# Designs tried in a protein design chat: VH-VL binders against Serine/arginine-rich splicing factor 11 (SRSF11). Part 3

Target 1, 81 residues: Serine/arginine-rich splicing factor 11 (SRSF11), of Homo sapiens (Human) (q05519r33to113)
Amino acid sequence: EVIQVTNVSPSASSEQMRTLFGFLGKIDELRLFPPDDSPLPVSSRVCFVKFHDPDSAVVAQHLTNTVFVDRALIVVPYAEG

## First folded at step 5 (VH-VL; framework fv_canakinumab)

Design k32 (from j5 with heavy chain S103G G104Y)
Fold by ESMFold2-Fast, scan of step 5:
Structure k32 (fold): chain C 81 residues (1-81), chain A 118 residues (1-118), chain B 107 residues (1-107)
Amino acid sequence: as target 1 above (81 residues)
Amino acid sequence: QVQLVESGGGVVQPGRSLRLSCAASGFTFSTYAMNWVRQAPGKGLEWVAIISYKGSNKYYADSVKGRFTISRDNSKNTLYLQMNGLRAEDTAVYYCAKDQYLGYFDYWGQGTLVTVSS
Amino acid sequence: EIVLTQSPDFQSVTPKEKVTITCRASQSIGSYLHWYQQKPDQSPKLLIKYASRSISGVPSRFSGSGSGTDFTLTINSLEAEDAAAYYCHQYYSYPWTFGPGTKVDIK
């Protein structure tokens, strides 16, 4: 039920990520690294999304290679050990 | 059973290099970010570096930027820290730490001591 | 970089007393604050995650609270095995930073 989204634009916001992935189902938790208000320069960011419905996580993986802001997202399952 | 086993520590002179390894088992190593955290003798914890699950993204503490390189080999379930230009202030126990997607370090290795001594 | 400060630096406590440790962040970090316990000659152990969420296997006498800039770790009835250093850790923005630690000793 958790996906890891990499190659996220440094210009993307947590709100934009919630909007995008919220279309695929209810989000229980979303974390974007580094956070939106981080002053630190990065070339890309990583986002973790926990969906309420496991099927939403499966569907979200089809967004791999979808251009968001200025680059293609990489979406993979993220297992909590 | 999750295990993180570190190796490579020792006594080195200032300006020299050392490579630390962390052998992981008991979880799917290739799906988790990994961290190095250090602790100088009698002092507190200091975060050193993080590497993403595939190794494509890395972040470093300012104190080690340009000198240390974090890397991983997912085929061997092993995390590395290449330490160049070692300074006396790098003397510490170095811990390998597993990162959960919620951003906490749920498992730590036993640590390996690095002593930079002239 | 986000600076974390802890108080007190050191506390010597009688068994069964309540212990309170404070962590303050130099800027708001929401609830991205975790607590670790480190006993002498041992590796750190995760104690509390996301300011207040419990960890399986950690005794219920440990609890956390707070958000934004002010956070508290409470041990409601100190046991002998709780003699340790306690560290707060922010995961809000890299570089990740730890507090300087609070050492809790038994009288």
Scores: ipSAE 0.008, ipTM 0.631, lowest interface PAE 11.4, mean pLDDT 86

Design k39 (from j5 with heavy chain Q100I L102A)
Fold by ESMFold2-Fast, scan of step 5:
Structure k39 (fold): chain C 81 residues (1-81), chain A 118 residues (1-118), chain B 107 residues (1-107)
Amino acid sequence: as target 1 above (81 residues)
Amino acid sequence: QVQLVESGGGVVQPGRSLRLSCAASGFTFSTYAMNWVRQAPGKGLEWVAIISYKGSNKYYADSVKGRFTISRDNSKNTLYLQMNGLRAEDTAVYYCAKDIYASGFDYWGQGTLVTVSS
Amino acid sequence: EIVLTQSPDFQSVTPKEKVTITCRASQSIGSYLHWYQQKPDQSPKLLIKYASRSISGVPSRFSGSGSGTDFTLTINSLEAEDAAAYYCHQYYSYPWTFGPGTKVDIK
């Protein structure tokens, strides 16, 4: 149900990530690391998305290699304890 | 003023259970992830678990997976840690800690001591 | 799991001297590292965030630097109230981990 999105642009926002992944289904939780208000200059960010419907997580994996903002996303399933 | 007050610690025999509580005030509890961090006597800090702001996502340290359950009640501004199958190595002061956007801890409680011994 | 190591384990320092504490990660973690201070019989306090960013209310003598695998916490001119254990913490990936700590005492 949870996906891990890596290689996220440093200029991408949490709102943009919600918009992109929201098209695939209802999002229960979304967290972008570091957060939007972080003053830290970073070369890449990581996003975790928990979908309400497990099918949305499967479909989201097809977004791997999709260019978002300025780089290709890497979308993989993420298992929780 | 942010306050986190832990309770529920005590002395318990191996194999038994204990539930810790953390009462939060001074911030909008329901909008922040919360953590449990522990410290064995004379030792360093060990992260135990995190729970997302809605309670839908949880992550645990490998040492406690399957034995401990983190939960929260946003209507009561309270964080919980249900500890089952306690072992001697679980003896520690347990801190609840307010999250910084799922990246760390900006406020800590005073801690509650859990001692697992016969 | 990402392992953090700290050096030195223990340091006894005269007031006004410079203290340097190093934290090394077993793999690159970018700048996804915080530093915490824990005085005896007290709860930890956030001291430096995102490897190098200051915290409101923390004295300017504390600073952090580094990225990737090597990080440093510096106390430019040690005061008596700085006697404490110092911990690095990575939040790059779960499980979150702390360094083993560095204890700083006053001579």
Scores: ipSAE 0.007, ipTM 0.608, lowest interface PAE 14.2, mean pLDDT 84

Design k41 (from j5 with light chain S31T Y91S)
Fold by ESMFold2-Fast, scan of step 5:
Structure k41 (fold): chain C 81 residues (1-81), chain A 118 residues (1-118), chain B 107 residues (1-107)
Amino acid sequence: as target 1 above (81 residues)
Amino acid sequence: QVQLVESGGGVVQPGRSLRLSCAASGFTFSTYAMNWVRQAPGKGLEWVAIISYKGSNKYYADSVKGRFTISRDNSKNTLYLQMNGLRAEDTAVYYCAKDQYLSGFDYWGQGTLVTVSS
Amino acid sequence: EIVLTQSPDFQSVTPKEKVTITCRASQSIGTYLHWYQQKPDQSPKLLIKYASRSISGVPSRFSGSGSGTDFTLTINSLEAEDAAAYYCHQSYSYPWTFGPGTKVDIK
């Protein structure tokens, strides 16, 4: 029920990610790396979203190649490693 | 300003129950995960439990699994810890702590003392 | 569970000297390691997040470093107000855990 979102714009905020993925279902946890309050410049960010409903995670994968802010998102199931 | 105020601590006999509350203000409570952390007298910090922003996901330390239940009421900006089957080892100051999206606890309450006496 | 160990347990330091506190994780935790300061009869205060990131309002003499299993908190020039217990905390995997703490006192 956790997805990993890569190729996230450095200007995208946690609130914007929560709004985007909140349309697909209830979000239990959302982590954006590096965090919004990180002072260091970054070229891209990674977001992890835990949905309450596993079906939301399946639907979210269809957002792969969707342009958000200035680049296309890559959404995959989170595989523990 | 952000404030977290714990209440509900006290002296209780082993095997009994106690419920702690944490009143939050100064931030949008419903958008953050919340934690309980405890500290036995003269000892270090021990993480107790976390609850997700809407209450649908919870995790507990092994020492309290099956006995403690974390919950929240976003309409009242209040976090709870229901403590059942209390043991002498549960004697501690209990803090509620605001989670900054898993980047550490940026705000803590003043703590409430729970003493389990035999 | 991930076990965190801290060294030293206790350190008595002369004012203005450099203090180094280490935290070691039983398995790799990336940079999901945070540091707290706790003075007697006070609540803990977040000092450093994600191993090395500064917190607004925390003096610049505090810095953190490390990744994987080995982490360090440094106080570049100890002030009297820095006498406190210091704790590391991992948020990599549940259950979350704290180190046992390091007490720093003034000589």
Scores: ipSAE 0.009, ipTM 0.623, lowest interface PAE 11.3, mean pLDDT 85

Design k42 (from j5 with light chain S31N Y92W)
Fold by ESMFold2-Fast, scan of step 5:
Structure k42 (fold): chain C 81 residues (1-81), chain A 118 residues (1-118), chain B 107 residues (1-107)
Amino acid sequence: as target 1 above (81 residues)
Amino acid sequence: QVQLVESGGGVVQPGRSLRLSCAASGFTFSTYAMNWVRQAPGKGLEWVAIISYKGSNKYYADSVKGRFTISRDNSKNTLYLQMNGLRAEDTAVYYCAKDQYLSGFDYWGQGTLVTVSS
Amino acid sequence: EIVLTQSPDFQSVTPKEKVTITCRASQSIGNYLHWYQQKPDQSPKLLIKYASRSISGVPSRFSGSGSGTDFTLTINSLEAEDAAAYYCHQYWSYPWTFGPGTKVDIK
């Protein structure tokens, strides 16, 4: 199961996102867009977290509206269409 | 009523091992991360370890890495801390603490005293 | 790792007076700072979460403020039962760390 995290601060790093979501369960894959090394300026970032246990994705949704760095996160289930 | 009850503390010589237990009741234990926090006599709080709700992720303070192991048994609503290679510096009251989804440790046990003494 | 410092180490305060305790982080932690109260011979109790959010059952005289690196816990009018140690705690990154504590006594 995969969650999509939007409204991520441009100052947040992939390591910080791993720390925030890691205690909720084993992370199989975490991708932050644009990546940490991107030269392009952006006003916000999007993070995708794939948990090994799908129940971790349900629990992670409790972090919606949690202020991280300078803005509130939006955490929703992500499914490919 | 939420309760966390620690046990397993005692007096032990340096280099020996102890296993602490924390019995949880009054909440759905299997959906929350759990922590161990210690406090040396007359000193402040020191975080020791965290375990994720399924037990798949664990993190430790540098002072205990390689010596302490956190684990849990969700079928028994019990948290454990296996302490090996104990040192005088590990002397402390050890608290079990429930994590409320990064909103802090909302419930704590009464603590169990571990004294490492020759 | 993130180091938290608290000021003052100790203060002795007359009942009904205002108490302020500061916590400073070695790097920005957003609002991922929580405050705990520990009375003598008791377990710690969560007092304020996310720098400024109240906890059910905690008296309204307790409030928190701050963000980034500088945080304050305020007791607006000290009562006798508030004699305790107060600790800040960061939830930004592993390892989790606590401040060294501030002891508040009644004169």
Scores: ipSAE 0.007, ipTM 0.655, lowest interface PAE 10.2, mean pLDDT 85

Design k45 (from j5 with light chain G30Y)
Fold by ESMFold2-Fast, scan of step 5:
Structure k45 (fold): chain C 81 residues (1-81), chain A 118 residues (1-118), chain B 107 residues (1-107)
Amino acid sequence: as target 1 above (81 residues)
Amino acid sequence: QVQLVESGGGVVQPGRSLRLSCAASGFTFSTYAMNWVRQAPGKGLEWVAIISYKGSNKYYADSVKGRFTISRDNSKNTLYLQMNGLRAEDTAVYYCAKDQYLSGFDYWGQGTLVTVSS
Amino acid sequence: EIVLTQSPDFQSVTPKEKVTITCRASQSIYSYLHWYQQKPDQSPKLLIKYASRSISGVPSRFSGSGSGTDFTLTINSLEAEDAAAYYCHQYYSYPWTFGPGTKVDIK
């Protein structure tokens, strides 16, 4: 039900990620690391998205290799441990 | 029962404006992206526009960009298409279509005919 | 934009025969391709999603295959109610595009 999105542009915001993945269905939780207000300089960010509908998480994985902002996203299922 | 009902079509003169509505029922409208797709008489399907579930994100076909505006009112379960600067080439049946999480347009309305003529 | 081409544009088929419709994309779209059926005087209906995945309520005689640039919709035994136009649709990148359609008539 949770996807991990890597290779996220440092210029992308949580709002932009919610907009993109919101096309795919209702989002229960979305967390972008580092956060939008982080002072840390980074070359890439990681986003976790929990969808209300499991079908949305399956579909989101098809966005792998889709260019968002300035680079291609990598979308995989997220599993703890 | 999922239902999409378009309205607002009719005959209009070139250069004028028209607003289409699509009333949705039978599903949680506010959680799905919505599309407009048109079909000229005797021709194939042409995608027109998409709007995200909250209305923040919109994309348009090049043929209508700058003239058409897609919008939605989630409190009324209604999708809109504001059509400005209408041309003869815009003559078509306009369908609203529900996006099933990018898994295709799983429900379509009956369509509303827009005829742009002199 | 990604251009979709369908072949044939028209075919007239005897009942119970196999029908094959092809859709070609101008660039790789992986498996991000859906198929729709539109019967005369009706709205389109989603037939196949993600190139090959079935839709609940669609008869099993309909199947899809392919990936990348070449896709096929197959009706393994045509029934009278299958006389319709068939459209492919790519959702890999905006703008969304449809193929020009293939019309299937009964002989």
Scores: ipSAE 0.008, ipTM 0.654, lowest interface PAE 9.5, mean pLDDT 86

Design k46 (from j5 with light chain Y50W R53Q)
Fold by ESMFold2-Fast, scan of step 5:
Structure k46 (fold): chain C 81 residues (1-81), chain A 118 residues (1-118), chain B 107 residues (1-107)
Amino acid sequence: as target 1 above (81 residues)
Amino acid sequence: QVQLVESGGGVVQPGRSLRLSCAASGFTFSTYAMNWVRQAPGKGLEWVAIISYKGSNKYYADSVKGRFTISRDNSKNTLYLQMNGLRAEDTAVYYCAKDQYLSGFDYWGQGTLVTVSS
Amino acid sequence: EIVLTQSPDFQSVTPKEKVTITCRASQSIGSYLHWYQQKPDQSPKLLIKWASQSISGVPSRFSGSGSGTDFTLTINSLEAEDAAAYYCHQYYSYPWTFGPGTKVDIK
């Protein structure tokens, strides 16, 4: 029920990610790395989203290649490793 | 039931090496990052190292960088900590701990005692 | 590294009394703060995540609050089984660090 979102804009916030993925279902946990306000300079960020319902994680994978902020997201199941 | 069982602790002389193991069961080991956390007798918790789920990324506390190496074998559901150049201040109970997607260490092992003394 | 400080170091509390433990970070860490409970001769247990989010199976008398640099763990009504050391833990940036701990004894 966890997805990994890569290629996230460095200017995207945890709030924006919560808003986007909240449309797909109840979010139990959301972690954006590096965190908001981090002084670490990065070219992209990674986000982990744990949905309350497993079906939300399946639907979220359809957002792969959707432009968010300034670049296309890559959404994959985290627990596939 | 999730279980983490540490082993390999013991008494060693300063400058020697020791390898700790942590056997995991009850969850899909290969999909979670794993940590080592230590606690000196009568003292608080000190984070030691983390390894990503595939083993490609590792981070260490400054006190152990260059001396300790964290590794894992996903085919054996086992986490390792190779400790070289041991010092008296490395004396502690060493815990392995499961990372819940950076939302905290939700499961811990029982710990294994490492005593570095002459 | 981010340094966490906890107050008080030790507290002896009468059963049913309210307990408040403070954790302060040397710099702002948002809500990237967890709390752990460690009973004598036992392994630590995750108690509160994300500064204020409850953990399934943890009694409702435990709650967390705060953001930025100031965080609080509250036990609304202390029970005998709550005698333990309590640790805050920041996961905002590496190296991850724990607070020095607060020991709570039953009077």
Scores: ipSAE 0.009, ipTM 0.653, lowest interface PAE 11.5, mean pLDDT 86

Design k47 (from j5 with light chain R53Y)
Fold by ESMFold2-Fast, scan of step 5:
Structure k47 (fold): chain C 81 residues (1-81), chain A 118 residues (1-118), chain B 107 residues (1-107)
Amino acid sequence: as target 1 above (81 residues)
Amino acid sequence: QVQLVESGGGVVQPGRSLRLSCAASGFTFSTYAMNWVRQAPGKGLEWVAIISYKGSNKYYADSVKGRFTISRDNSKNTLYLQMNGLRAEDTAVYYCAKDQYLSGFDYWGQGTLVTVSS
Amino acid sequence: EIVLTQSPDFQSVTPKEKVTITCRASQSIGSYLHWYQQKPDQSPKLLIKYASYSISGVPSRFSGSGSGTDFTLTINSLEAEDAAAYYCHQYYSYPWTFGPGTKVDIK
């Protein structure tokens, strides 16, 4: 199961996202957009996390409105992946 | 009301083992990561170990890696720390601490004292 | 591991004075720094999260600032109940580490 995390700080890294969501379960895939080394100046990023255990995706939704770095995360199920 | 209550501390000789327990109540224990943090008498805080909400992921401080094992029983709302090969430098008050989704340790137990001496 | 240093080690302060405690990280940790207060014979209490975010129930005289390697905890007007040890804590990378602590006493 895949979650979509929006309102991610532009200064957050893939490693930091992996650390945060890794406590909730084994991560099969994690993709942060734009990537860590992107030259694009952005105000916000989006992260997709695929958990090995579907229960981890359910628990992760409780992180909605949790401040990470400098802003509150929005965590929802991602239907297209 | 959230409560964390540690037990299992005591005086033990070097090289021996102890198992600490932390009984949790007042929150859904099975959905949160848990930590052990220790404090030597008159000294500062030292992080010891973390365990994920289902127990599948664990990380340890280098000073205890290979000697200590963190575990949990979600059916009993209990966190454990198995301490093997105890050394004088392991003497400390051991706290269990609730992890609020990496937003800090929002609740702590009162601690249990472990004294390693000959 | 990431090493945290705090200054000063100890300070004795008159009531109502402003107290500033600094925490420095051996490498950049973004805003992944929390502050804890520990009163004598008590467990630590979470005081500030993510360098600058307030915790419900913590008096507004406590504030945090900083990012990267340099962080500050400020007590705007010290009260008698604020006599305690204060610790910074990074959770940017395993292993988690705490600063050595700053002890604040009332004159």
Scores: ipSAE 0.008, ipTM 0.669, lowest interface PAE 9.7, mean pLDDT 86

Design k48 (from j5 with light chain R53K S93T)
Fold by ESMFold2-Fast, scan of step 5:
Structure k48 (fold): chain C 81 residues (1-81), chain A 118 residues (1-118), chain B 107 residues (1-107)
Amino acid sequence: as target 1 above (81 residues)
Amino acid sequence: QVQLVESGGGVVQPGRSLRLSCAASGFTFSTYAMNWVRQAPGKGLEWVAIISYKGSNKYYADSVKGRFTISRDNSKNTLYLQMNGLRAEDTAVYYCAKDQYLSGFDYWGQGTLVTVSS
Amino acid sequence: EIVLTQSPDFQSVTPKEKVTITCRASQSIGSYLHWYQQKPDQSPKLLIKYASKSISGVPSRFSGSGSGTDFTLTINSLEAEDAAAYYCHQYYTYPWTFGPGTKVDIK
């Protein structure tokens, strides 16, 4: 039900990530790290999306290698460990 | 063979309602988001609405928000657009379009003409 | 909303000449731009995805380039069957928006 999205552009916003993944299903929680207003200089960001419906997480994996802003996203199931 | 077939268009008076249908075949309808896109006579394309694969999320263009409702019935492989409070500026060919996971609208129906005229 | 503008509005081109169509976005959309072709009395057809990725079955004379705010669709050598309207489309954020279209006719 939770996906990890890596290789997210430092220019992408939480609003844009929510728009992108929202059409695949209801989002219970979305966290973009570092957050939009962070002064931390990073070359890449990571986003976690918790869908209400686990099937949405499966469908979202098809967005892997989709160019968003300036680079291709990597979407994988999130497994805590 | 992927097919999308729209129906339900016609001539209606301003203020009235109309319901469009889009019958899908040749793909697993329940796994894809679906869109409605319209085109006024002699004009360009205008996106109208999107519905997520299970129907839990919907977004609308500001011009139709509050008047149009997008819905789907995955058991019947059918997409719907309920159009209320129709205005002259809603006159257009309405297309249903399949969303290929952000790879674009890879399949479109033939369109159905809606004419709002007094 | 993100506004897309296209130039030129209309282009009348001699067969075999190169055609370039420009699409500009009011804000950066990365590579989330698709191109569609619509022939008279037909439905639109997806022509180029993600600014520059080819679509199976689309002739190689069609190519796309650009990122951010400036995008170009190129038809390297115009054929008679290419007379159509061409639309850019941003898939970056709601509401989805299309450019106003560029009509290409044969001289």
Scores: ipSAE 0.008, ipTM 0.660, lowest interface PAE 10.3, mean pLDDT 85

Design k49 (from j5 with light chain Y91G)
Fold by ESMFold2-Fast, scan of step 5:
Structure k49 (fold): chain C 81 residues (1-81), chain A 118 residues (1-118), chain B 107 residues (1-107)
Amino acid sequence: as target 1 above (81 residues)
Amino acid sequence: QVQLVESGGGVVQPGRSLRLSCAASGFTFSTYAMNWVRQAPGKGLEWVAIISYKGSNKYYADSVKGRFTISRDNSKNTLYLQMNGLRAEDTAVYYCAKDQYLSGFDYWGQGTLVTVSS
Amino acid sequence: EIVLTQSPDFQSVTPKEKVTITCRASQSIGSYLHWYQQKPDQSPKLLIKYASRSISGVPSRFSGSGSGTDFTLTINSLEAEDAAAYYCHQGYSYPWTFGPGTKVDIK
């Protein structure tokens, strides 16, 4: 049900991530780290997406290697939670 | 229980506009992406457009981009296709199709015929 | 765009015979390949999803296999109600594309 998205561009926003993954199904929760308003500069970010339907999380795997903003996303199931 | 019912098809002249509707029932319409797929008489299937569950994201086939607009009204459980600048090659049965998380189209409407002729 | 080709275009088959339909993609699409059945004057019906996964309510004589670029739909023992057009469809990347279809008829 929860996917972990890594290699997210530092210029991507939570709204842009919600737009991208909302295409695959209803999103219950989405958290982008560090947050959009973080004062610390970073070279990449990580996003967690909890879908309403567990099947959406499985299908989201096919977005791995999709270029978003300026780099390819890495999408995997969130194994620790 | 799941039903998709298209309407709005008809005979129109080239260059005219037509608006198709698809009434959905039997599932939570607001949580699924929706598609339009067409089929010219005696030909195969051609994907036309997709719209995300809230309507904020859309994608179109190149053949219709700039002329067709997909939209939805979740309060009415209805999908729309606004077709402008119709051409003879747009003649087809237009199907409303429910997306199952980019796995394919699990339910289809009965289709509505659009004939573009002079 | 990803182009799908199907073989054969048309097949006339004796009842109870095994039917094999192939679908080839112009580039690798993993397992994001789905099969549909369309009877005359009817809407398409989802038959097999993700190359090989069954659909509730579809008879067990239908099965799918393959990955990457080469896919097969098999009807183990053809029944009269199976006379229809069969289409493959890739859900790997936009634009979505369908194969040209294979028509299966009964002798």
Scores: ipSAE 0.008, ipTM 0.656, lowest interface PAE 10.3, mean pLDDT 86

Design k50 (from j5 with light chain Y92N)
Fold by ESMFold2-Fast, scan of step 5:
Structure k50 (fold): chain C 81 residues (1-81), chain A 118 residues (1-118), chain B 107 residues (1-107)
Amino acid sequence: as target 1 above (81 residues)
Amino acid sequence: QVQLVESGGGVVQPGRSLRLSCAASGFTFSTYAMNWVRQAPGKGLEWVAIISYKGSNKYYADSVKGRFTISRDNSKNTLYLQMNGLRAEDTAVYYCAKDQYLSGFDYWGQGTLVTVSS
Amino acid sequence: EIVLTQSPDFQSVTPKEKVTITCRASQSIGSYLHWYQQKPDQSPKLLIKYASRSISGVPSRFSGSGSGTDFTLTINSLEAEDAAAYYCHQYNSYPWTFGPGTKVDIK
């Protein structure tokens, strides 16, 4: 399933998010909003990660409160489990 | 049938190098992270290193960092551990272990013995 | 690094008795703890994942509980084939670490 990651640093990149979540399992899709090249000034970003294995999405929720770059991540299920 | 078969162990003098291999079969090797775990004679388990499914991310135990290098060749279904600057304290049976998406090491090889002695 | 301690170090137990093994972490690890069984001259085998989740093919007499810093593995009715070393393993943060192990022998 898909997880939603909020409170992502504005300086974090899609590549950094892929590195972090890639250890938890194979990633089918990863989308960071706004995108890395966005001209919009934002205070935080939101990332969606679709794992190949549903177990990876459950494990990823343990990363809530993990400091990444300059702030703690908030990881929750995005859709119905 | 899932199989992991380690090879490359042996007796070596301190300061020398060895390269261990782990041949995998019976599962899609390229979609799983892989680990090396060691066990000194009569002692407990000690995690050594992990490599991500594509090989782009690696982590090591502090005791081997800077001396050991984990790598993989997905086209050959093979995991490697290059061990440099071997010490007597590295004497152990070395196991390769399949990571089930961080939900545990669900399969282990039979191990290969590395003995570092003068 | 996160240090795991196990108690007892050794237990000699009569068949059919209940066995309890404790694992304590030096800091909170949530439920990022797995248990392994290793019989003499054999490779380890995954027994319980995420503190309390069962593994297909593992007998129901094995169960796990706990969260944070205190974890327990229970064998509710020991069988002769359960003579082995048992290890806890934390996946909360790098480096991964194992407990020192608990050896269970049959009387």
Scores: ipSAE 0.008, ipTM 0.650, lowest interface PAE 8.3, mean pLDDT 86

